# Ledger of designs, part 3: VHH binders against a4qp31r305to451

Target 1, 147 residues: a4qp31r305to451
Amino acid sequence: PPGSRLVLMSQVCKQTLAKDSEKLNDVNIKLHRCSEAFIYLLSPLWSVTLDKCRNSTLVLGPVRTSVHIQSCENVRVVCVAGRLTIGGSFNCTIHSLTPTRPLLLPGNASLTLGPFHTQYPTLEDHMASAGLAVVPNLWNQPLLFGV
Below, E stands for the ipSAE of ESMFold2; O stands for the ipSAE of OpenDDE; V2 stands for 0.75 times the mean of E and O plus 0.25 times the DockQ between their complexes.

## First folded at step 1 (VHH)

Design b14 (framework vhh_vobarilizumab_d1; at its last look DockQ between E and O 0.03; V2 from the best seeds 0.00; counts 0 for: pae O 4.8 > 2, placed apart)
Fold by ESMFold2-Fast, scan of step 1:
Structure b14 (fold): chain B 147 residues (1-147), chain A 125 residues (1-125)
Amino acid sequence: as target 1 above (147 residues)
Amino acid sequence: EVQLVESGGGLVQPGGSLRLSCAASGFTFSSYAMAWYRQAPGKGRELVAGIYSGGSTSYADSVKGRFTISRDNAKNTLYLQMNSLRPEDTAVYYCAREIEVYTSGSYTEVYFDYWGQGTLVTVSS
């Protein structure tokens, strides 16, 4: 079934990784301890988690369920996602298109939020595949948790 | 065919304990690394604990010292002993088997496959 596979990408360091494979359709992605990297995952994804990543830029195809950013520093994320959550992170910039309000968990500092505005050849098809083709963008209405 | 069936979830009070089980069939269980993943509302799936075929283990920082992963190769069963449970541990827990590993330069790409609905763990009073 869609969303039952997990791909762990560990220690993508000092490189550019670009994938647009059908093998990544509807998979859960975890990026762990990536640093000094430019990562492009241009497929319709099920979920994406970034954990302990530093000094990196991530450009994601549409993510059906959620993008979760945890314990990251100096990271830029560009995404379309059903939900966005950010915790324990410092000096990160997220450009997003989300139909739900971004959730800011405890431990964040110096976050910059902006709207999604990018394009690649199959983006519209991928947005439809992820159930995100006709949705509002609430990127500028974050919710704070941890009080 | 590969089958993984999780069980042992339920409602438990903060500070309580639960033991999850995963019954595996359709492959040589002892030859594969196994893992427990969880997904809470509003989050992506996260690795909780992993165990290699040789018995070495790894844990997420959030569960170190509280959770213990183990396996019984004679019974083709994977376990997760969860102690000192907290509301933040509330999630659906999935058993996963290692499918393939790719190493390229400075990184490793590991694929896991998991099945079914998982088992729900709710920590609340």
Scores: ipSAE 0.393, ipTM 0.743, lowest interface PAE 2.0, mean pLDDT 87
Fold by OpenDDE, look of step 2:
Structure b14 (fold): chain B 147 residues (1-147), chain A 125 residues (1-125)
Amino acid sequence: as target 1 above (147 residues)
Amino acid sequence: EVQLVESGGGLVQPGGSLRLSCAASGFTFSSYAMAWYRQAPGKGRELVAGIYSGGSTSYADSVKGRFTISRDNAKNTLYLQMNSLRPEDTAVYYCAREIEVYTSGSYTEVYFDYWGQGTLVTVSS
């Protein structure tokens, strides 16, 4: 069922990874220790977690539930997501469309938040599929937790 | 704890052979597809060979006919036999454990969650 599967991608380094597969639909994604990578996951996803990624760019299809960024450095994330959480991360830039206020957990430094500004041909359909077709964008209204 | 430990790397002349080993522990080795990746200095990590559930294998075009991936489930060990080595094969070679495999037509996508520390292979005259 949707949201029941987990796909881990570990140590994607110095490469471009582009995926646009129905097999990724409604899957939980975890990216672990990716570095100097360009990662495109252009499918409607269930959740995405970035853990200890560095010097990388991630462009995500709509994420139904949450995008969580933890312990990342010099990472750029572009995403439409139900929820966005960021903790322990340094010099990261997040371009998001999210109907909920981003949650900034402790340990962040030099974060930049911006609006979602990316397009691809099936984005609208993917947003609809993920239940994110029409949402307000609260990208610039973060909540600080534990600060 | 899942562990992958590569060995067998070293210096070899062009045309030579090496056999890499990856000792796996902390999981049911026979239940997972495994792969070898390599990363040359300044370059990206690339797939070299994979051995999937059922024993099917795949190879990068650059190593087809020269490299052979195999496994010994009784020993929890993955192997990479490298023959006819070339200078361009110089790289750190990594062992990886498969997490998920997707097949669509003739295209297969494999994702991995654990990697070893790597073993250096240097091919030089």
Scores: ipSAE 0.029, ipTM 0.353, lowest interface PAE 4.8, mean pLDDT 89
Fold by ESMFold2, look of step 2:
Structure b14 (fold): chain B 147 residues (1-147), chain A 125 residues (1-125)
Amino acid sequence: as target 1 above (147 residues)
Amino acid sequence: EVQLVESGGGLVQPGGSLRLSCAASGFTFSSYAMAWYRQAPGKGRELVAGIYSGGSTSYADSVKGRFTISRDNAKNTLYLQMNSLRPEDTAVYYCAREIEVYTSGSYTEVYFDYWGQGTLVTVSS
């Protein structure tokens, strides 16, 4: 895609990472091997992938396209997203506002899905910039594939 | 204007080989770290391999030992040699230019740009 940017954030460990910079507007984020971390990315984002993260909490600004959660353990995610996909993950909790049905791939166990419950001052402006609305929210209507 | 044009994708059988090329223009190619990334249907974006201006390389675990990234600074071209291809390597492959990097202890944060349509690699019988 023209002008797209990718940011790889690797090994955020035992710390709080908080960003609300316009540098992250409309970027694709990959969080890789994060552990024991609290991560706040409070910008309108293009996509987010969590891969091999554990014992962490993620609070994301609205994600225009998709949030993918892969091979994670004991992770809590709070997000507004166009689509949500989870696979290979254990003991994870996802609070979401999403207009599409969450997709659950093989390899998950002990997943908890819940409604979005977070606010910050620019949230509604960020949702508008990501093309996302407060309704509908299909957080409680997941699809199971490949099981 | 910066341009990155990927080519060399196609249909190949498992175990086969393919070489991707990325023609670069509009910047001093030899001064930048470059990378390949891919996106498969239903998957997140994956950074596959990187090569720094000094020539050192890095690889995702999923391709280590099978893929080789290289560059020809005289021709402003980045390459990815893909051997022992598997169906899970099926994806659109994009080349990217590193914009900036931040490090703090073990934490790294790397920013890349990409510009093209990518090149499709399909590994199937």
Scores: ipSAE 0.299, ipTM 0.713, lowest interface PAE 3.0, mean pLDDT 86
ESMFold2 (binder alone), look of step 2: mean pLDDT 78; pTM 0.768

Design b15 (framework vhh_podentamig1)
Fold by ESMFold2-Fast, scan of step 1:
Structure b15 (fold): chain B 147 residues (1-147), chain A 123 residues (1-123)
Amino acid sequence: as target 1 above (147 residues)
Amino acid sequence: EVQLVESGGGLVQPGRSLTLSCAASGFTFSSYAYGWYRQAPGKQRELVAAISGGSTLYADSVKGRFTISRDNAKNSIYLQMNSLRPEDTALYYCARYEVTIDEGSYTYEFDVWGQGTQVTVSS
């Protein structure tokens, strides 16, 4: 069923990883302890979790349910997502398009939020596949929790 | 009385510019965030531009053509609209974000709206 598969990408270090495979359609992605990496996952995804990643750039295809960023440092994330949550993270930049307010959990410092403005050839089709084709962008209305 | 009053709309030919103004009264202007919405006949109201602190947001349809700004000394918000197109024809509304506090969390909600100012782009 859609949203039942999990792909764990652990310790992706000092490399560029680019994937646009249909095998990633509706998949849950977890990126754990990736460092000094450029990661492009250009498929309609179910959910994405970043945990303990450092000095990395992530460019994501539209994420149907949520992007969760936890305990990351010096990370740039570019995404379209149903929900965005960020906790325990330092010096991170997120460019997003989200129909819900980004939720800032405890432990963050030096975060920069900006609007999504990246394009790739199949983006509009992927946004439709993720249920995000016609939505408002509330990137600049974060909800602060435990600041 | 808490109010937002728009002005500056009108009839303009394609390719021209207009500046909309929104005057606020009855509250502390500098404490809030603001946005411009528009509604064309038969369409839903859409967010065109927003300003909160040092951050601005633009709808893709107007990015690069419209600029939102604020003047805290004049209690006013502006929307500079360049290179106007027929599809920009709409009633334009100014709105305030309300800050709510819930268990130490801060949320912005739109709670005050102006009456709107009509912009018509036609030859």
Scores: ipSAE 0.000, ipTM 0.085, lowest interface PAE 20.3, mean pLDDT 82

Design b16 (framework vhh_rezetamig_d1)
Fold by ESMFold2-Fast, scan of step 1:
Structure b16 (fold): chain B 147 residues (1-147), chain A 126 residues (1-126)
Amino acid sequence: as target 1 above (147 residues)
Amino acid sequence: QLQLQESGPGLVKPSETLSLTCTVSGGSISSSSYYWGWIRQPPGKGLEWIGHIYYSGSTYYNPSLENRVTISVDTSKNQFSLKLSSVTAADTAVYYCARTEITFEGSEYSVTLDYRGQGTLVTVSS
């Protein structure tokens, strides 16, 4: 069923990884400890989690449910996502299109937020496939949670 | 190279709408690589980001100003504009148009600029 498969991408280091396969349609992606990498996942995805990634750039196809960024440093993320959550991260730049307000959890410092500006063939079809047809973009209205 | 130039009335009465236009030369507003924005500096205060527009017409506004701000783009004239409604004396500032990005550190933000205009002083006074 859609959204039941998980693909782990662990320790992608010092390389460029580009995937646009239908095999990634509706897949959950976890990127763990990737460093000095350029990663392009240009398919409609179910969810994406980035954990402990450093000095990397990620360009994602539309993500139906959520993009979660945790404990990352010097990472650039370009995404369209139903929800965006960022925690424990430093010097990260996120260019996003989200119909919900980005959630900034505790532990972040030096985050740059901007609007989604990347284009590729089939992007519009992928947005429809992910349930993210034309929606308002609330990238500039983050919610801050912290104590 | 790239130049941005503000134009507008300079003096606006309270409760009226402030209208400013930015003319871009030496580069195209239709570029997918850039955002075009407005920032202002009230006397004795720091820079305040007002909003950005992408060439497609997508707009992003400072939440504290969003109920009064409209930014639009005219790619045929290589221009973008600001309308700020219901002005008060608190809106007196030097207004700049710019190629911009915004950075956050906690709840605070900083506006960084590639290029900006010379600025235009807008005084709100009866």
Scores: ipSAE 0.000, ipTM 0.145, lowest interface PAE 16.4, mean pLDDT 81

Design b2 (framework vhh_nb_b201)
Fold by ESMFold2-Fast, scan of step 1:
Structure b2 (fold): chain B 147 residues (1-147), chain A 125 residues (1-125)
Amino acid sequence: as target 1 above (147 residues)
Amino acid sequence: QVQLQESGGGLVQAGGSLRLSCAASGFTFSSYAMGWYRQAPGKEREFVATISSGGSTYYADSVKGRFTISRDNAKNTVYLQMNSLKPEDTAVYYCAREVEITYGSWEVTYSFDYWGQGTQVTVSS
């Protein structure tokens, strides 16, 4: 099973975590209440959810299904993902490569969106593993909920 | 045209409460997220709280648990209930309507565009 495992990263605080293990291949990641952290997860992932994270930077390997950002403040996310949704978040910056339009849910303020610009040695292989090898980037065409 | 009018500010003792109101006109109020910001003398404008068209709320850490944002779509009004006020809450409070995307050369910014005139809140120790 791909997509059946969950890795919960709860209350990662004032530290740098860098992971590139095969154990993270096709895993669901949930980051919950992380603060003042730099987190690098450089594997092909199934899904990533950020909930109530603050003052943190996340750099993700390609995410097959979705990246969901909820109730976050002062967070920077760098990702390649099938879908990106952002809700209830303030002063966040997301650099993305997504074949679908980012969806902005209610409650956001002061969001900055930019294109994905990161490179690492196995990135192209990981993009292929996640089904994202050759896709258009719609980072600059978000959809707003609650216009 | 778009207008936002704040009211309810004033002088209050530390530990006291105030309720701010913002009356909106000139747009379909129920379709927009609304927010509150504040600015103390010599400081940049700081986010306080937001409420979506669907009623979801988000608060700055400095006010969470003390302030409550709410809205009344029938009255085109957004409210900020401020409890357990502290001297550091002293500021001009601004009501704002969420903007549509602003495009830079390589980045997109979301923020609030229409602001009211502000209402002064002063908390004495």
Scores: ipSAE 0.000, ipTM 0.158, lowest interface PAE 15.7, mean pLDDT 82

Design b3 (framework vhh_rezetamig_d1)
Fold by ESMFold2-Fast, scan of step 1:
Structure b3 (fold): chain B 147 residues (1-147), chain A 126 residues (1-126)
Amino acid sequence: as target 1 above (147 residues)
Amino acid sequence: QLQLQESGPGLVKPSETLSLTCTVSGGSISSSSYYWGWIRQPPGKGLEWIGHIYYSGSTYYNPSLENRVTISVDTSKNQFSLKLSSVTAADTAVYYCAREVYIYDSSGYEYTFDYRGQGTLVTVSS
């Protein structure tokens, strides 16, 4: 069923990784301990988790459910997502289009939030596939966890 | 030192469009770290946020003003501008342009205008 598969991308270091395969359609992605990397995942995704990534840039196709950023440093993320959560991260920049308020968990410092600004040829089709084609953008209305 | 300066007519007739420009000096408007916004203060009232723009051209407006507001940016001139259509006497206010920054640390989240222009009074009157 859609959303049941997981692809783990671990220790992607000092490289550019670009994928736009239909094999990533409706897949959960976990990026773990990636560093000095440029990562492009230009497919309609189910969920994306970034954990302990450093000095990297991530450009994501539309993510149906959630993008979760945890314990990252000096990372730039560009995404369209149903939900965005950020915790334990410092000196990160996130450009997003989300119909829900970004949730800021404990432990963040020096975060910059901006609106989604990227385009690629199949973006509109992927947004429709992820259920995100006609939604408001609440990127500038973050919510603090527990506050 | 970064400086913001508003310019535009101080008098606007009802039903016309209010146009203001903010000139940024001492720093670049083309920065991924900041938003550039407009706020206003009607006489005897609090501050009201109008909207902001990112250097890429992406905008977000106060929903109460959304149908009348357009904010644009010209990175070649280091300027951003406000147009407010169909003005009435209720739009009489001091208008400020500002640099907006969102800072989050382990103690909490802060939204602030770290630089603001001196403000320009706009009176809507026939």
Scores: ipSAE 0.000, ipTM 0.125, lowest interface PAE 17.1, mean pLDDT 83

Design b4 (framework vhh_vobarilizumab_d1)
Fold by ESMFold2-Fast, scan of step 1:
Structure b4 (fold): chain B 147 residues (1-147), chain A 124 residues (1-124)
Amino acid sequence: as target 1 above (147 residues)
Amino acid sequence: EVQLVESGGGLVQPGGSLRLSCAASGFTFSSYAMAWYRQAPGKGRELVAGIYSGGSTSYADSVKGRFTISRDNAKNTLYLQMNSLRPEDTAVYYCAAEYTVEIGSYEWTYSDYWGQGTLVTVSS
């Protein structure tokens, strides 16, 4: 079923990874300890978790449920997501389109938030597939939790 | 709502001039880079000229020395002064508001908002 598969991308280091495969449709992505990488996942995704990544850039297709960023440093994320949560992270920049307010968990410092305004050939279809085609953007209204 | 409205297009003889205007509303105009694109029949849209929020400009080689892009942030208006027009300049001209995202060492520029276009015909 949709949302039941997990794709783990561990220790993607010093490389550019670009994927737009149908095999990534509705999967959960976990990126763990990636460093000095440029990662483009241009498919409608179920969820994305970034854990302990550093000096990296991520560009994501629309994420139906959530993007969770934890314990990252010097990371850039460009995403459309149902929910965005960020914890324990330093010097990160997130450009997002989210219908819910970004949730800032404890431990963050030097975060930069900006709006998502981008295009790639199948983006509109992927937005619809992820249930995010017609939603407001609350990127600039974060909620602070335990800060 | 965001709106870009082009005006000033029309029919002109080769060697003539036209001034296009783009009236912007619904966003912080001064924070955006602005650009003019054009599309001739049977062709894709091509960049004609761009102006950044800081005032620096860029031009396609085909129009350098003939066209001048400018902006008036107080009036939320973008302009394109077109001189020495040629038949190959015939196209629908579009105003675009552009947003740039820096992604690591890469820079991505997206045309966020488009106008409906204004037709420029250069013929004898």
Scores: ipSAE 0.000, ipTM 0.108, lowest interface PAE 16.5, mean pLDDT 83

Design b5 (framework vhh_8emy_2; at its last look DockQ between E and O 0.01; V2 from the best seeds 0.00; counts 0 for: pae E 13.5 > 2, placed apart)
Fold by ESMFold2, look of step 2:
Structure b5 (fold): chain B 147 residues (1-147), chain A 126 residues (1-126)
Amino acid sequence: as target 1 above (147 residues)
Amino acid sequence: QVQLQESGGGLVQPGSSLRLSCAASGFTFSSYWMHWVRQAPGKGPEWVSSISGSGGSTNYATSVKGRFSISRDNPSKTLYLQMNSLRPEDSAVYYCARTYEVTIEGSTYTVEFDYRGQGTQVTVSS
């Protein structure tokens, strides 16, 4: 069923990884210890966790539930997500379209938030599949928890 | 069922070249990143190289960069590793693998990272 699978992508390094397979539809993704990578996951996803990634760029298809960014350094993320949470991260830039306030947990430094600016041919279809709309976008109204 | 069969290894002198092949079946080959992993006696597995599903992106361990070249032929479902300027430290059994997954459903884990078949032995002597 949707949201029942977890795909772990560990130690993707010094490479460009691009996936747009329907096999990623409604899958939970964990990116772990990726470095110096460009990662494009252009499918409607269930959730995404970035953990201990560095010096990387991630472009995600629409994420139905949440994107969680934890303990990352020098990472750029472009996403459409139901929710966005960031903790313990340094020198990261997040361009997002999200109908909820981004949650900033303790341990962050030098974060930049910006509006979503990316397009690809099937983006609108993927947003519909994930139940996400272009408005509202609350990217600039973060909620600071414990900071 | 996923099947991977490695071939092309051998015993060679330092400085020699070899080309490894991996025949794949049982999955949509072009949809997956593919990897070469090697295991020397007395050591754990070591990642060597990776290639994207289309073949447009490649990555290498620092110990092999500039000497090894990964490639794939999607119509024939075959992965390759061209190994040039071989050194004694390259001696190992070489396995091909696809991107691994961990499936979590409740308290159950499923991990898929295949070292299928026998692998292919590469020996670079003295």
Scores: ipSAE 0.000, ipTM 0.115, lowest interface PAE 16.9, mean pLDDT 80
Fold by ESMFold2-Fast, scan of step 1:
Structure b5 (fold): chain B 147 residues (1-147), chain A 126 residues (1-126)
Amino acid sequence: as target 1 above (147 residues)
Amino acid sequence: QVQLQESGGGLVQPGSSLRLSCAASGFTFSSYWMHWVRQAPGKGPEWVSSISGSGGSTNYATSVKGRFSISRDNPSKTLYLQMNSLRPEDSAVYYCARTYEVTIEGSTYTVEFDYRGQGTQVTVSS
């Protein structure tokens, strides 16, 4: 069923990875310890988790449920997502389109936020596939979680 | 070199309409989302609206939703902002931008743009 598969991308280092395959449609992506990488995943995705990534840029197709960024440093993420959370991260930039308020968890420092800015030929079709075609953008209304 | 040139601002009365234009050059216009951002005297910059490269997706700040309409004409490389039912609080310099960023460091907020225009002044008063 949609949302049941996991694709793990671990230790993608010093490379550019670009994928737009229909095989990534509705999959969960986990990126772990990627460094000095440019990663483009231009498919409608189910969820994306970034953990312990450094000095990298991620450009994501629309993510139906959530993008979670944890313990990252000097990372740029460009995404359309149902939810966005970021914790334990330093000097990260997120350009987003999300119908929910971005959740800033404990441990962040020097975060940069902006509205989604990337275009590719099938973007709007992928937004529709992810249930995100006609939604408000609350990128500028982050909510601090915790004290 | 990327260039953005706003026009269409002016002095109008509350309840009036204005249409702002932004002429773009130096990049593949249809490959970028575009944004309108405004800055009122004594206030920080405020994001107003965004539009996808194809024009098929639009977003608005809560303060302007239902009154403003963003559009674009890719063949002429022009971005528009139709402003209806203008209020005194809409008075600001309006900028078009390809990106807009807010950096948060504790309680400090710093705003940055890549390649914004010079701005066009909108004044809403009697």
Scores: ipSAE 0.687, ipTM 0.862, lowest interface PAE 1.3, mean pLDDT 91
Fold by OpenDDE, look of step 3:
Structure b5 (fold): chain B 147 residues (1-147), chain A 126 residues (1-126)
Amino acid sequence: as target 1 above (147 residues)
Amino acid sequence: QVQLQESGGGLVQPGSSLRLSCAASGFTFSSYWMHWVRQAPGKGPEWVSSISGSGGSTNYATSVKGRFSISRDNPSKTLYLQMNSLRPEDSAVYYCARTYEVTIEGSTYTVEFDYRGQGTQVTVSS
């Protein structure tokens, strides 16, 4: 069932990974210790977690539930997500469209939030599939906890 | 589920014509660039032709330019390849494939897909 599967992508290094696959639909994605990578996962996803990724760019299809960024360095993330959480990360830039206020957890430094300025032909369909809309967008209204 | 199914191949004599079709399903056909690629025995895959989602832009490999014509019918989700003046070196299995572009803050990237059909055999021989 949707949201029951987990795809782990660990140690994707020095490469470009760009794919749209039915296998990614409504899947939980975990990116672990990716470095110097350009990763494009342009499907409607269930959730995404970035853990200890460095010097990388992540472009994500709409994420139904949450995008969680933890302990990342020099990472650029582009995403439409139901929820966004960021903790323990530095020199990271997140371009997002989210109907909820981003949660900034402790340990962040040099964090940049920006609007979602990405498009691809099936984005609207994917957003619809993920139950996400273009409004409201609270990307610039974070909540800080313990910061 | 995404499906692509090629058809229209066959055995023909040099100078003859064939029209290949690719039936697409399981995705928003008009949103994707569509491509024909071919693979001959003992050779790697060769790009043949591309067409934009709207059909407004087309590209051709030098080896087929002036002889082949790519087109699409978005309502029926069908891709076509009109092959005229066929040559023995055109003999190959022909596949259709899809791609699309992503624009990020003014920069455009191509996203590749691994979806293709089983192909259709084209054999040009006297």
Scores: ipSAE 0.027, ipTM 0.297, lowest interface PAE 4.1, mean pLDDT 92
ESMFold2 (binder alone), look of step 2: mean pLDDT 80; pTM 0.792
OpenDDE, look of step 2: ipSAE 0.013; ipTM 0.261
ESMFold2, look of step 3: ipSAE 0.000; ipTM 0.305
ESMFold2 (binder alone), look of step 3: mean pLDDT 80; pTM 0.786

Design b6 (framework vhh_podentamig1)
Fold by ESMFold2-Fast, scan of step 1:
Structure b6 (fold): chain B 147 residues (1-147), chain A 123 residues (1-123)
Amino acid sequence: as target 1 above (147 residues)
Amino acid sequence: EVQLVESGGGLVQPGRSLTLSCAASGFTFSSYAYGWYRQAPGKQRELVAAISGGSTLYADSVKGRFTISRDNAKNSIYLQMNSLRPEDTALYYCAAVTYEIDSSGYEVTYDYWGQGTQVTVSS
């Protein structure tokens, strides 16, 4: 069933990892403690979580439900996602296309938000597969949550 | 060949505990991430717990009750299941995911699955 599988990517370090396999269709991705990496996951995904990643660039295929960025530093994320949340992160840049307002949780500093510009051959098919083919982009309307 | 063998399933009363084991062979154990999935009759397979290095993830339905762990020296993954409920009755599968480099130098993700072990929670 879609959304029932988890692919864990832990400690991807000092490398370029590029995946476009149908085996990643509708899976949940968790990236944990990746560093100095360029990671391309160009498949329609269910969800993506980045936790404690640093000095890395992540380019995602369309993510149906959510992209959650937590406790990251010097990370660039390029994504199309149903929802985007960012917490506890420093000096990160996110280029997004999302039909919902990005949620900025407590603990962030020096964040840069921009629109999604990236293209690849199967992107439009993947956007349709993720339910994101005809949606507005609210990347520039973030909500701030904090004390 | 890569092989995963589950064990530890059985019939238990509600509120009791079981520990499932997954023995891995045919590859370098520490290079993989592992997960436990379950499937009840007539239902979709669902992820219950996963581990990669020191990072863990749990489904909301089992969080606080189940604990996943690994022992690299024994090439084994464990699922400690506490406070079992009738709703936990299912066939439990161990899965391994890895990145392998093909002869062209490109990394490919592979999934390996065990045959499953039955857990029945009934009075």
Scores: ipSAE 0.000, ipTM 0.204, lowest interface PAE 11.7, mean pLDDT 81

